# VH-VL binders against Rho guanine nucleotide exchange factor 33 (ARHGEF33), part 4

Target 1, 176 residues: Rho guanine nucleotide exchange factor 33 (ARHGEF33), of Homo sapiens (Human) (a8mvx0r265to440)
Amino acid sequence: KRQTVALELLESERKYVINISLILKIKATFQGSDGKRNSKERSLFPGSLRYLVQQHLDLLHALQERVLKWPRQGVLGDLFLKLTNDENNFLDYYVAYLRDLPECISLVHVVVLKEGDEEIKSDIYTLFFHIVQRIPEYLIHLQNVLKFTEQEHPDYYLLLVCVQRLRVFISHYTLL

## First folded at step 20 (VH-VL)

Design u1 (from j4 with light chain D28G D30R)
Fold by OpenDDE, look of step 21:
Structure u1 (fold): chain C 176 residues (1-176), chain A 122 residues (1-122), chain B 107 residues (1-107)
Amino acid sequence: as target 1 above (176 residues)
Amino acid sequence: QVQLVESGGGVVQPGRSLRLSCTASGFTFSYYWMHWVRQAPAKGLEWVADISYDGRYKYYADSVKGRFTFSRDNSQDTLYLQLNSLRPEDTAVYYCARDSFYETGDDAFDIWGQGTMVTVSS
Amino acid sequence: AIRMTQSPSSFSASTGDRVTITCRASQGIRNYVAWYQQKSGKAPKFLIYAASTLQSGVPSRFSGSGSGTDFTLTINSLQSEDFATYYCQQYYSYPYTFGQGTRVEIT
């Protein structure tokens, strides 16, 4: 059922956004009054991180509204079109995130190991990974919604375009 | 309506312990980071601690680290603050507050309880 | 810890006045500041972010501005219900910290 898979997308996004909130809190622990920490903070976390998290949160709220009002507005494609269009910087920030990530991982390894907190290190890596994998996950979710969308439905072609955009995007980046 | 209600405050001697509770209602409790903030009589606000949505992560102010323990029970929509080794300087109204991240992406305190008074005196 | 210094500590104003409260951070904290209102004997109430995002139910006469180290809360036309103590708070880094407060009193 189309509504069921839409709900699955919503719940997935909710879980994702709640989880990645942790990375911002962890980041805040490295932003202390020590000038050295500030420098480390910029190096430990991609510069695009805050923006991406905000965009995901905004998407979550938009999805929630649409899914909860499903009988009234059972359309999701427009949300993802806006997210993935050339006028929106979301995908550009993801590219920036991916470019910064290898160095951040390396620095986290060095800095966090010195502090002896393996659990935090593991959590940071896990969260970094979740962000990387979120775009492919969107593709899967949208494909599932599309599968249960009739051609005559207003969302059909919107979803098709989104799926195509995401496929193209994923194909260009080996980390995805 | 969205609401937080603190309880457990009282008068105790230095070195004693108290356990504060905060009960949430009107929102999905498990989605939110939560905080304790305290205010000494005729003084300003002081952040005390926060706890992650699942209780795995806890951060404390240096003034209470090692003495206070923050916890939560999402099945009961309740926060707990265990106050050990209390000192006179811990005398304050203790507020529980909701983190606004889930709402806006920023970490303000958008919902507050009425507060519960803790008095530490010999 | 990041220090938040509010100014002034207190002042008197009249209904209809334009009121400005400032908060200075001891270091750059981007725009990660929130403002609160506290009336006597009551819990604090969230007002606005530094980037002027109003909480639902907060009158439009309240506005926030600033980035870096200097932040401002403005009340365009002070109303009788606005006499209270205001606090700034940073959430840039742990520990979260508040300004010392600004008491707005009636003339």
Scores: ipSAE 0.889, ipTM 0.940, lowest interface PAE 0.5, mean pLDDT 93
Fold by ESMFold2, look of step 20:
Structure u1 (fold): chain C 176 residues (1-176), chain A 122 residues (1-122), chain B 107 residues (1-107)
Amino acid sequence: as target 1 above (176 residues)
Amino acid sequence: QVQLVESGGGVVQPGRSLRLSCTASGFTFSYYWMHWVRQAPAKGLEWVADISYDGRYKYYADSVKGRFTFSRDNSQDTLYLQLNSLRPEDTAVYYCARDSFYETGDDAFDIWGQGTMVTVSS
Amino acid sequence: AIRMTQSPSSFSASTGDRVTITCRASQGIRNYVAWYQQKSGKAPKFLIYAASTLQSGVPSRFSGSGSGTDFTLTINSLQSEDFATYYCQQYYSYPYTFGQGTRVEIT
């Protein structure tokens, strides 16, 4: 059962990372030789976006290695401890993302109305939302893994720390 | 093991159409954006188009926009490029290429086919 | 569209030489640059991404550097198999564009 829940986490991360790859492509449509468009691109998308996407991809690759080698590797907590470590800056970039997001949403509302492409507008909002919700989703996934982790397992304490760190972070960003 | 194989090239007159295909093997096709890149004889490389992993988003170079249509069938691991209203300047080897994002986080081209030749002449 | 200009367009070098190829973008593109090697009659081969990161399996004699507008591919101790045309490519903005190529001939 523990392996099954770990595989669900891996597949969730895979779907998430693949889906958010679209936001970088959409961003590239606003970048170009026109200095005016370059200025608009900087205000339309959160500044930390590219960094966060890379961190999520790196996590995906690490999960693939761990979960695919599950019979020999049964620990996930260290990956999320590394991700949430003070030296990583990952969560700080998420805070920056959340702070930039209201302006970005406002600009998408204005820009997409002028272009008249409602499907792109809807997809941008959905992608922005997916990134917002990913930390809470990690918490849910790790709680499920912890549920099937015996107290004697080397991953038990690691998961407890990860869950607590994510709970604290989620409390913080609900105030933004 | 990882392979892209193009087909459907040929010699046609201006104004005619061709459909190119590219079949993927050795990787999970539905994870990747895919591209077409062309190279005129003895010339450099020109990006033509790309398509999202799910086929919903497509971007085209201005030189082909409105004339070329990119599509994919993830159940058959196959790309299609419909080339309409062909012009002599479309004469090139057409490569399909895999976007490297899933592997690297960057939108470079990590896997290329060997290409299929399209010749447009009177 | 972002113009990528390579220099030189061609040159000859001997095995063991250090070879440098430059690529200049018409605007800032951060590090969104890839390099490819293409041998005559073959498809391009992926070498470098993010301006300086070597793709897995690429010999360590290849390196890339640069950010903004000016980028360099270096072959540190040229080998006979390195005879090819090299292309830089930007993926910062649509449409993606390549440099015109640099042909490296081994003497």
Scores: ipSAE 0.802, ipTM 0.898, lowest interface PAE 0.9, mean pLDDT 89

Design u5 (from j4 with heavy chain T104R)
Fold by OpenDDE, look of step 20:
Structure u5 (fold): chain C 176 residues (1-176), chain A 122 residues (1-122), chain B 107 residues (1-107)
Amino acid sequence: as target 1 above (176 residues)
Amino acid sequence: QVQLVESGGGVVQPGRSLRLSCTASGFTFSYYWMHWVRQAPAKGLEWVADISYDGRYKYYADSVKGRFTFSRDNSQDTLYLQLNSLRPEDTAVYYCARDSFYERGDDAFDIWGQGTMVTVSS
Amino acid sequence: AIRMTQSPSSFSASTGDRVTITCRASQDIDNYVAWYQQKSGKAPKFLIYAASTLQSGVPSRFSGSGSGTDFTLTINSLQSEDFATYYCQQYYSYPYTFGQGTRVEIT
C-alpha cells in the first residue's frame, strides 16, 4: 500500500509537470518580436514561473528514480525536505508566484480578451491554479504515504517533518 | 535506444499532397512535445511545427500555416505531418525531433530522426 | 520572428585550434539558446542548451556562453570529428528560429 500511494504521488507529479509545460509554450507565444506583447510578458506570467517549473521537473525525476528503486530504498521524505528547506528558494519563489498572480490574472483577462481566444484564457487560468494547488496537494500525498509508513522505517520522521512544515506553510497563506 | 524514424517522403508536383510519419521508440512518447524541422538542399534548418504531448495544441511556422497539419497517435507512438498544397520551396529533408522539456526543462531538440526527403517539382 | 544572426558563415581551421562561433539575437532572449552540430548527410546533433549547459555525452571541449543577445559556441581544441556545420537556435518565442549555420572546414 505504501508503494501504491508513492506511485500515485509520482503519477500525479508527472501529470502535473506535463500539463504545466503548456503554460511555458503559451508564454512563448507572447514573447515574440511584437513589442506590445514583449513589454507585457512579465506582467502576464509571474517571473517565478520558470524556476518553479524547473523545480517540479527536477522533483519528478527524483521521484521517478526513488520509485524505481523502491524495493531497495523506498524513501521520499528527503526529497521534499530538500525542496522546502531554507537553503532552497522553492517556497520563496512560490510565495512570489502567489504575490504576482492576481495582477497576472487581471492582465491576462484584458490582453487575451482582446485577442478573442477564450480557450487559451481558460487554459492559462487552469494552469495558474494548478501551480497554486500543488503545495496543498503535496501535503495530501505525503500524509497518505506517511499513513502507511511504519515508525521504524527510515522515511517516517522525514515525512513527518515534511508534513508539519507544509502544514505550517499553508496555514500562513489563505490563498492555499 | 531512443529513436525517431521518419517516412513518407517522395517526389510530387506542386499543389499535391504528402503525408509524413515519424515513429518513436525507446521512450514514453506521450510525455513529450514533438517537432518537425526541415532543411532545404544546401540550406539551413527551419522549424516547421510542434505539437503538445496530447495533440491538443499545435504551433506552425507562418510559411506552412493553412497548408500543413500536425497530428499524433500516442497509442502508436507516431507523429504525422499532412503536407497540402505543396510548393517548390517546401522541398527539403523533414526531420522529426523530440522536445527536450521533459528531460531538462528547456524546449530545445534533444533527439532527431534521420529525416525523409520531400521534393516538389514540376 | 526573432532573427538569429550567426557568424561567420564558414571558415577553415586545423586540428588543435580554438574555434569560436557567434550568434546574435534580434532581441533579448535571456538564455533560451541551443547549439547543434550537423555533419554532412546526417541529422543535427544536440550540443548545448540554456546557452551554456552541455548536453550529456558531448565532449567537454565544447562550451557555450552568453545571455541576452550575444551568444558564443567554443571548441577549445578542434578534433578531426568536429568538422561540421553548427547552428544556434532560440526557443524564447514562437516561431522557433535557427541561425544560418557556420561551416567549419579543414585547412
Scores: ipSAE 0.894, ipTM 0.943, lowest interface PAE 0.5, mean pLDDT 93
Fold by ESMFold2, look of step 23:
Structure u5 (fold): chain C 176 residues (1-176), chain A 122 residues (1-122), chain B 107 residues (1-107)
Amino acid sequence: as target 1 above (176 residues)
Amino acid sequence: QVQLVESGGGVVQPGRSLRLSCTASGFTFSYYWMHWVRQAPAKGLEWVADISYDGRYKYYADSVKGRFTFSRDNSQDTLYLQLNSLRPEDTAVYYCARDSFYERGDDAFDIWGQGTMVTVSS
Amino acid sequence: AIRMTQSPSSFSASTGDRVTITCRASQDIDNYVAWYQQKSGKAPKFLIYAASTLQSGVPSRFSGSGSGTDFTLTINSLQSEDFATYYCQQYYSYPYTFGQGTRVEIT
């Protein structure tokens, strides 16, 4: 059962990463020498976006190797410990993303109305929110893995630490 | 093992249409953006178009916009490029190429087919 | 569209030479640059992405550098199999564009 829940996490990450690749391509439609855009239009997308996408992709590849070749005592907690470690900038870049996002949303509203495409506006907002929700979604996934992890399992305390780190992060930034 | 195979090239008169296809194997096709890149005889490479993993988004070079239509069928692991209102300037080898995002995080072209030749001449 | 200008357009070199190919973008494109090698009658081969990151399986004599507008591909100690045309490509903005190519000929 534990392996089944881990596979669900892997598939969720795969779908997430593939889906957010679209936001980078949409960003590329607003970059270029054909007509200079003002500095506000160039800030349509959070500056941390490329870094965050790469971190999510690296996690996906690590999950693929770990989950698809699942040993008898498969461990996941180390991957998320590395991701959430104090020396890793991942969560700091998420903070930067969250701080930039309100202005980016405001500018998208103005710029997309100028260009007249309501469908792309909806897609941009959906993708922005998808990234916001991914940390809470990791918490839910890790709680499910922990649910099927015996206290004697080598992953038990790794997962507990990860879950606690994510809870603290989410609680700190829910009130911003 | 990873392979892209183009087909559907040929010799056609100006103003006619042609449909190219590209069949993928050895990787999960629906994870990747895909591209067409062409090369006129003894000339450099020119990006033509790309298409999103799900087919919803398509982008075209100005030289082909309005004349070419890119599509994909993920159930058949196949790309299609409809070439309408062909001009002599469209004469080229047409390559399909895989976007490297899923592998590398960057939108370069990591896998190429061997190409199919399109000749537009009266 | 962002223009990518390669220099030189062609040159001859001997095995063992250090070869440098320059690519200039018409605007700042950060490091969104890839390099490809194409031998006559063959499809292009992927060498470098992100301006300087070498693709797996590419010989270590190849290296890339640059950011912003100026980029280089360097071949340390040219080998006979390196006879080819080299292209830079930007993927910063649509439409994606290639340099015009640099043909490396072994003397």
Scores: ipSAE 0.811, ipTM 0.897, lowest interface PAE 0.9, mean pLDDT 89

## First folded at step 21 (VH-VL; from u1 with light chain Q27S)

Design v4
Fold by ESMFold2, look of step 24:
Structure v4 (fold): chain C 176 residues (1-176), chain A 122 residues (1-122), chain B 107 residues (1-107)
Amino acid sequence: as target 1 above (176 residues)
Amino acid sequence: QVQLVESGGGVVQPGRSLRLSCTASGFTFSYYWMHWVRQAPAKGLEWVADISYDGRYKYYADSVKGRFTFSRDNSQDTLYLQLNSLRPEDTAVYYCARDSFYETGDDAFDIWGQGTMVTVSS
Amino acid sequence: AIRMTQSPSSFSASTGDRVTITCRASSGIRNYVAWYQQKSGKAPKFLIYAASTLQSGVPSRFSGSGSGTDFTLTINSLQSEDFATYYCQQYYSYPYTFGQGTRVEIT
């Protein structure tokens, strides 16, 4: 059963990463025109975006290796412990993303309307929110894995720490 | 084995149309953005177009915008490039290429087909 | 569109030589640069992405460097199979663009 919920996490991450690949392509349509003329001009896209996308992709690749080659007592908690560890900047870059996002949304609302394609505007908002929602979604997935993890399993403590770290992060940083 | 195979090239007169195909095998086609890149005889490489993993987004080079249409059929692991209003300067070997994002996080081209030749000449 | 300018256009070299090819972008593109090798009559082969990261299976004699506008591909000890044309490519902004190519020829 544990393998089943681990596979659900893997498939969720795969769909998430593939879907957000679009935001980098959309950003590339603006970079020839959206390049800053000086250090004061604000960007339509959060500065931490590329870093976060790469971290999510790296997680996907690690999950693929672990879950598809599921040993008798597969461990996932170390992957998320690495992401949430105090020495890792991942969550700090998420905080930066969340802090930049309101201004980015405001600029997209104004600027992209003038470029004429309402579908691209809607897709940008949706992709911004997918990234916002991914940390809460990780919490739900890890809670499901933990539910089917026995206390004696090497993953139990790792998952417990990860769940707590994600819960604390979510409680301190709320964005709609 | 990971493979891309183009087909549909040929010799046509200016103003005519041609449809190129690219069939993928050995990987999960629907995970990847795909590209067309062309190379005129004894010339360099020119990016032509790309298409999103689900076919919803398509971007084109200015030289072909409004004349070429990119599409994909994920149920058959196949790309199509409709070449309309062909001009002599469209004469090139046309390659399909896989975007490397899913593998690397970067939008380079990690897998290429063998190419199919399009000659536009009267 | 961001123009990629390669130098030199061609280069005569012998096996064992150190070969350096430069690529200059018309505006800053961070490290969004790939390098390809193309032998006559064949499709390009992916060598390097992110300016300096070698693709799996690429020999360590190949290296890439640069950031911003100036990029370099280096072959530290040229082998007989390395005689080919090399292209840089930016993927920072649409349209994606290639350099015009550098042909590395046997002396």
Scores: ipSAE 0.810, ipTM 0.899, lowest interface PAE 0.8, mean pLDDT 89
Fold by OpenDDE, look of step 24:
Structure v4 (fold): chain C 176 residues (1-176), chain A 122 residues (1-122), chain B 107 residues (1-107)
Amino acid sequence: as target 1 above (176 residues)
Amino acid sequence: QVQLVESGGGVVQPGRSLRLSCTASGFTFSYYWMHWVRQAPAKGLEWVADISYDGRYKYYADSVKGRFTFSRDNSQDTLYLQLNSLRPEDTAVYYCARDSFYETGDDAFDIWGQGTMVTVSS
Amino acid sequence: AIRMTQSPSSFSASTGDRVTITCRASSGIRNYVAWYQQKSGKAPKFLIYAASTLQSGVPSRFSGSGSGTDFTLTINSLQSEDFATYYCQQYYSYPYTFGQGTRVEIT
């Protein structure tokens, strides 16, 4: 059952990363050789977005490797401990993202409205919120893995700490 | 092994149409953005178009916009480039390439096909 | 579109030489630059991404550097198999664009 829920986490991350690639492509469409467009780009998308995406991709690759090697190494907690510790900038980037997001949403509304593409606007918003909701989703997934992890399992306390860290983080931000 | 194979190239007259195909193998095709890049004889590389993993988004170079149509069939692991209203300046080797995002986090081209030659001449 | 100006267009070198190729972007593109090698009659080969990250399987004699507008590809000690045409590419904004290419020929 642990393997099953681990696979679910992996598939979730895969889908998430694939979807998030779209926001970078859309971002690239707003970037141009025109200095005015560059300024708009900085305003439309949080500056931490690129770094967050890279972190998620790295996590995806790590998860994939762990899941594939599950019989030998069925441990996930260390990956998320690394992700959420103070030595990693992931949560800092996330905080920066959340800080910038309200303004970005407002600017996207203005700029995309002028261009008349409601579909792109909708997609951007959807993707913005997917990023916001990913931390709570991690909490759910890790809780599920923990639920099927024995106390004697090496992953038990790792997951427990991760779950606590995520809960604390989520409690500090109302957008989550 | 990861591989891309282009086909459909040939010699055509100006104003005619041609359809190129690119078949992918060795990787999960539906996870990747895909590109077309062309190279005129004795010239450099030119990005032509890309398509999202689900085919929902397509971007084109201005030089081909309105004339070329990019599509994909994920069930067949195949890309298609419909070349309409062909011009002599469209003469080139056409490469399909995989976007490296899923692998590297960057939108470079990590896998290339061997290319297929398109010649437009009167 | 962002122009990538690559220099030189061509030059001759010998095996063992240190080779440097430059690419200049018409505007700031951070580190969103890739480098490719193309041998005659073949498809391009992926060498470097993110301006300085070496693609897996590429020899360590290849290196990339730069950010903003100026980028460099370096071959520390040129090998016989390295004689080819090299291209820089930006993927910062649409449309994606390549440099004109640099042909490295044998002396």
Scores: ipSAE 0.857, ipTM 0.935, lowest interface PAE 0.5, mean pLDDT 93

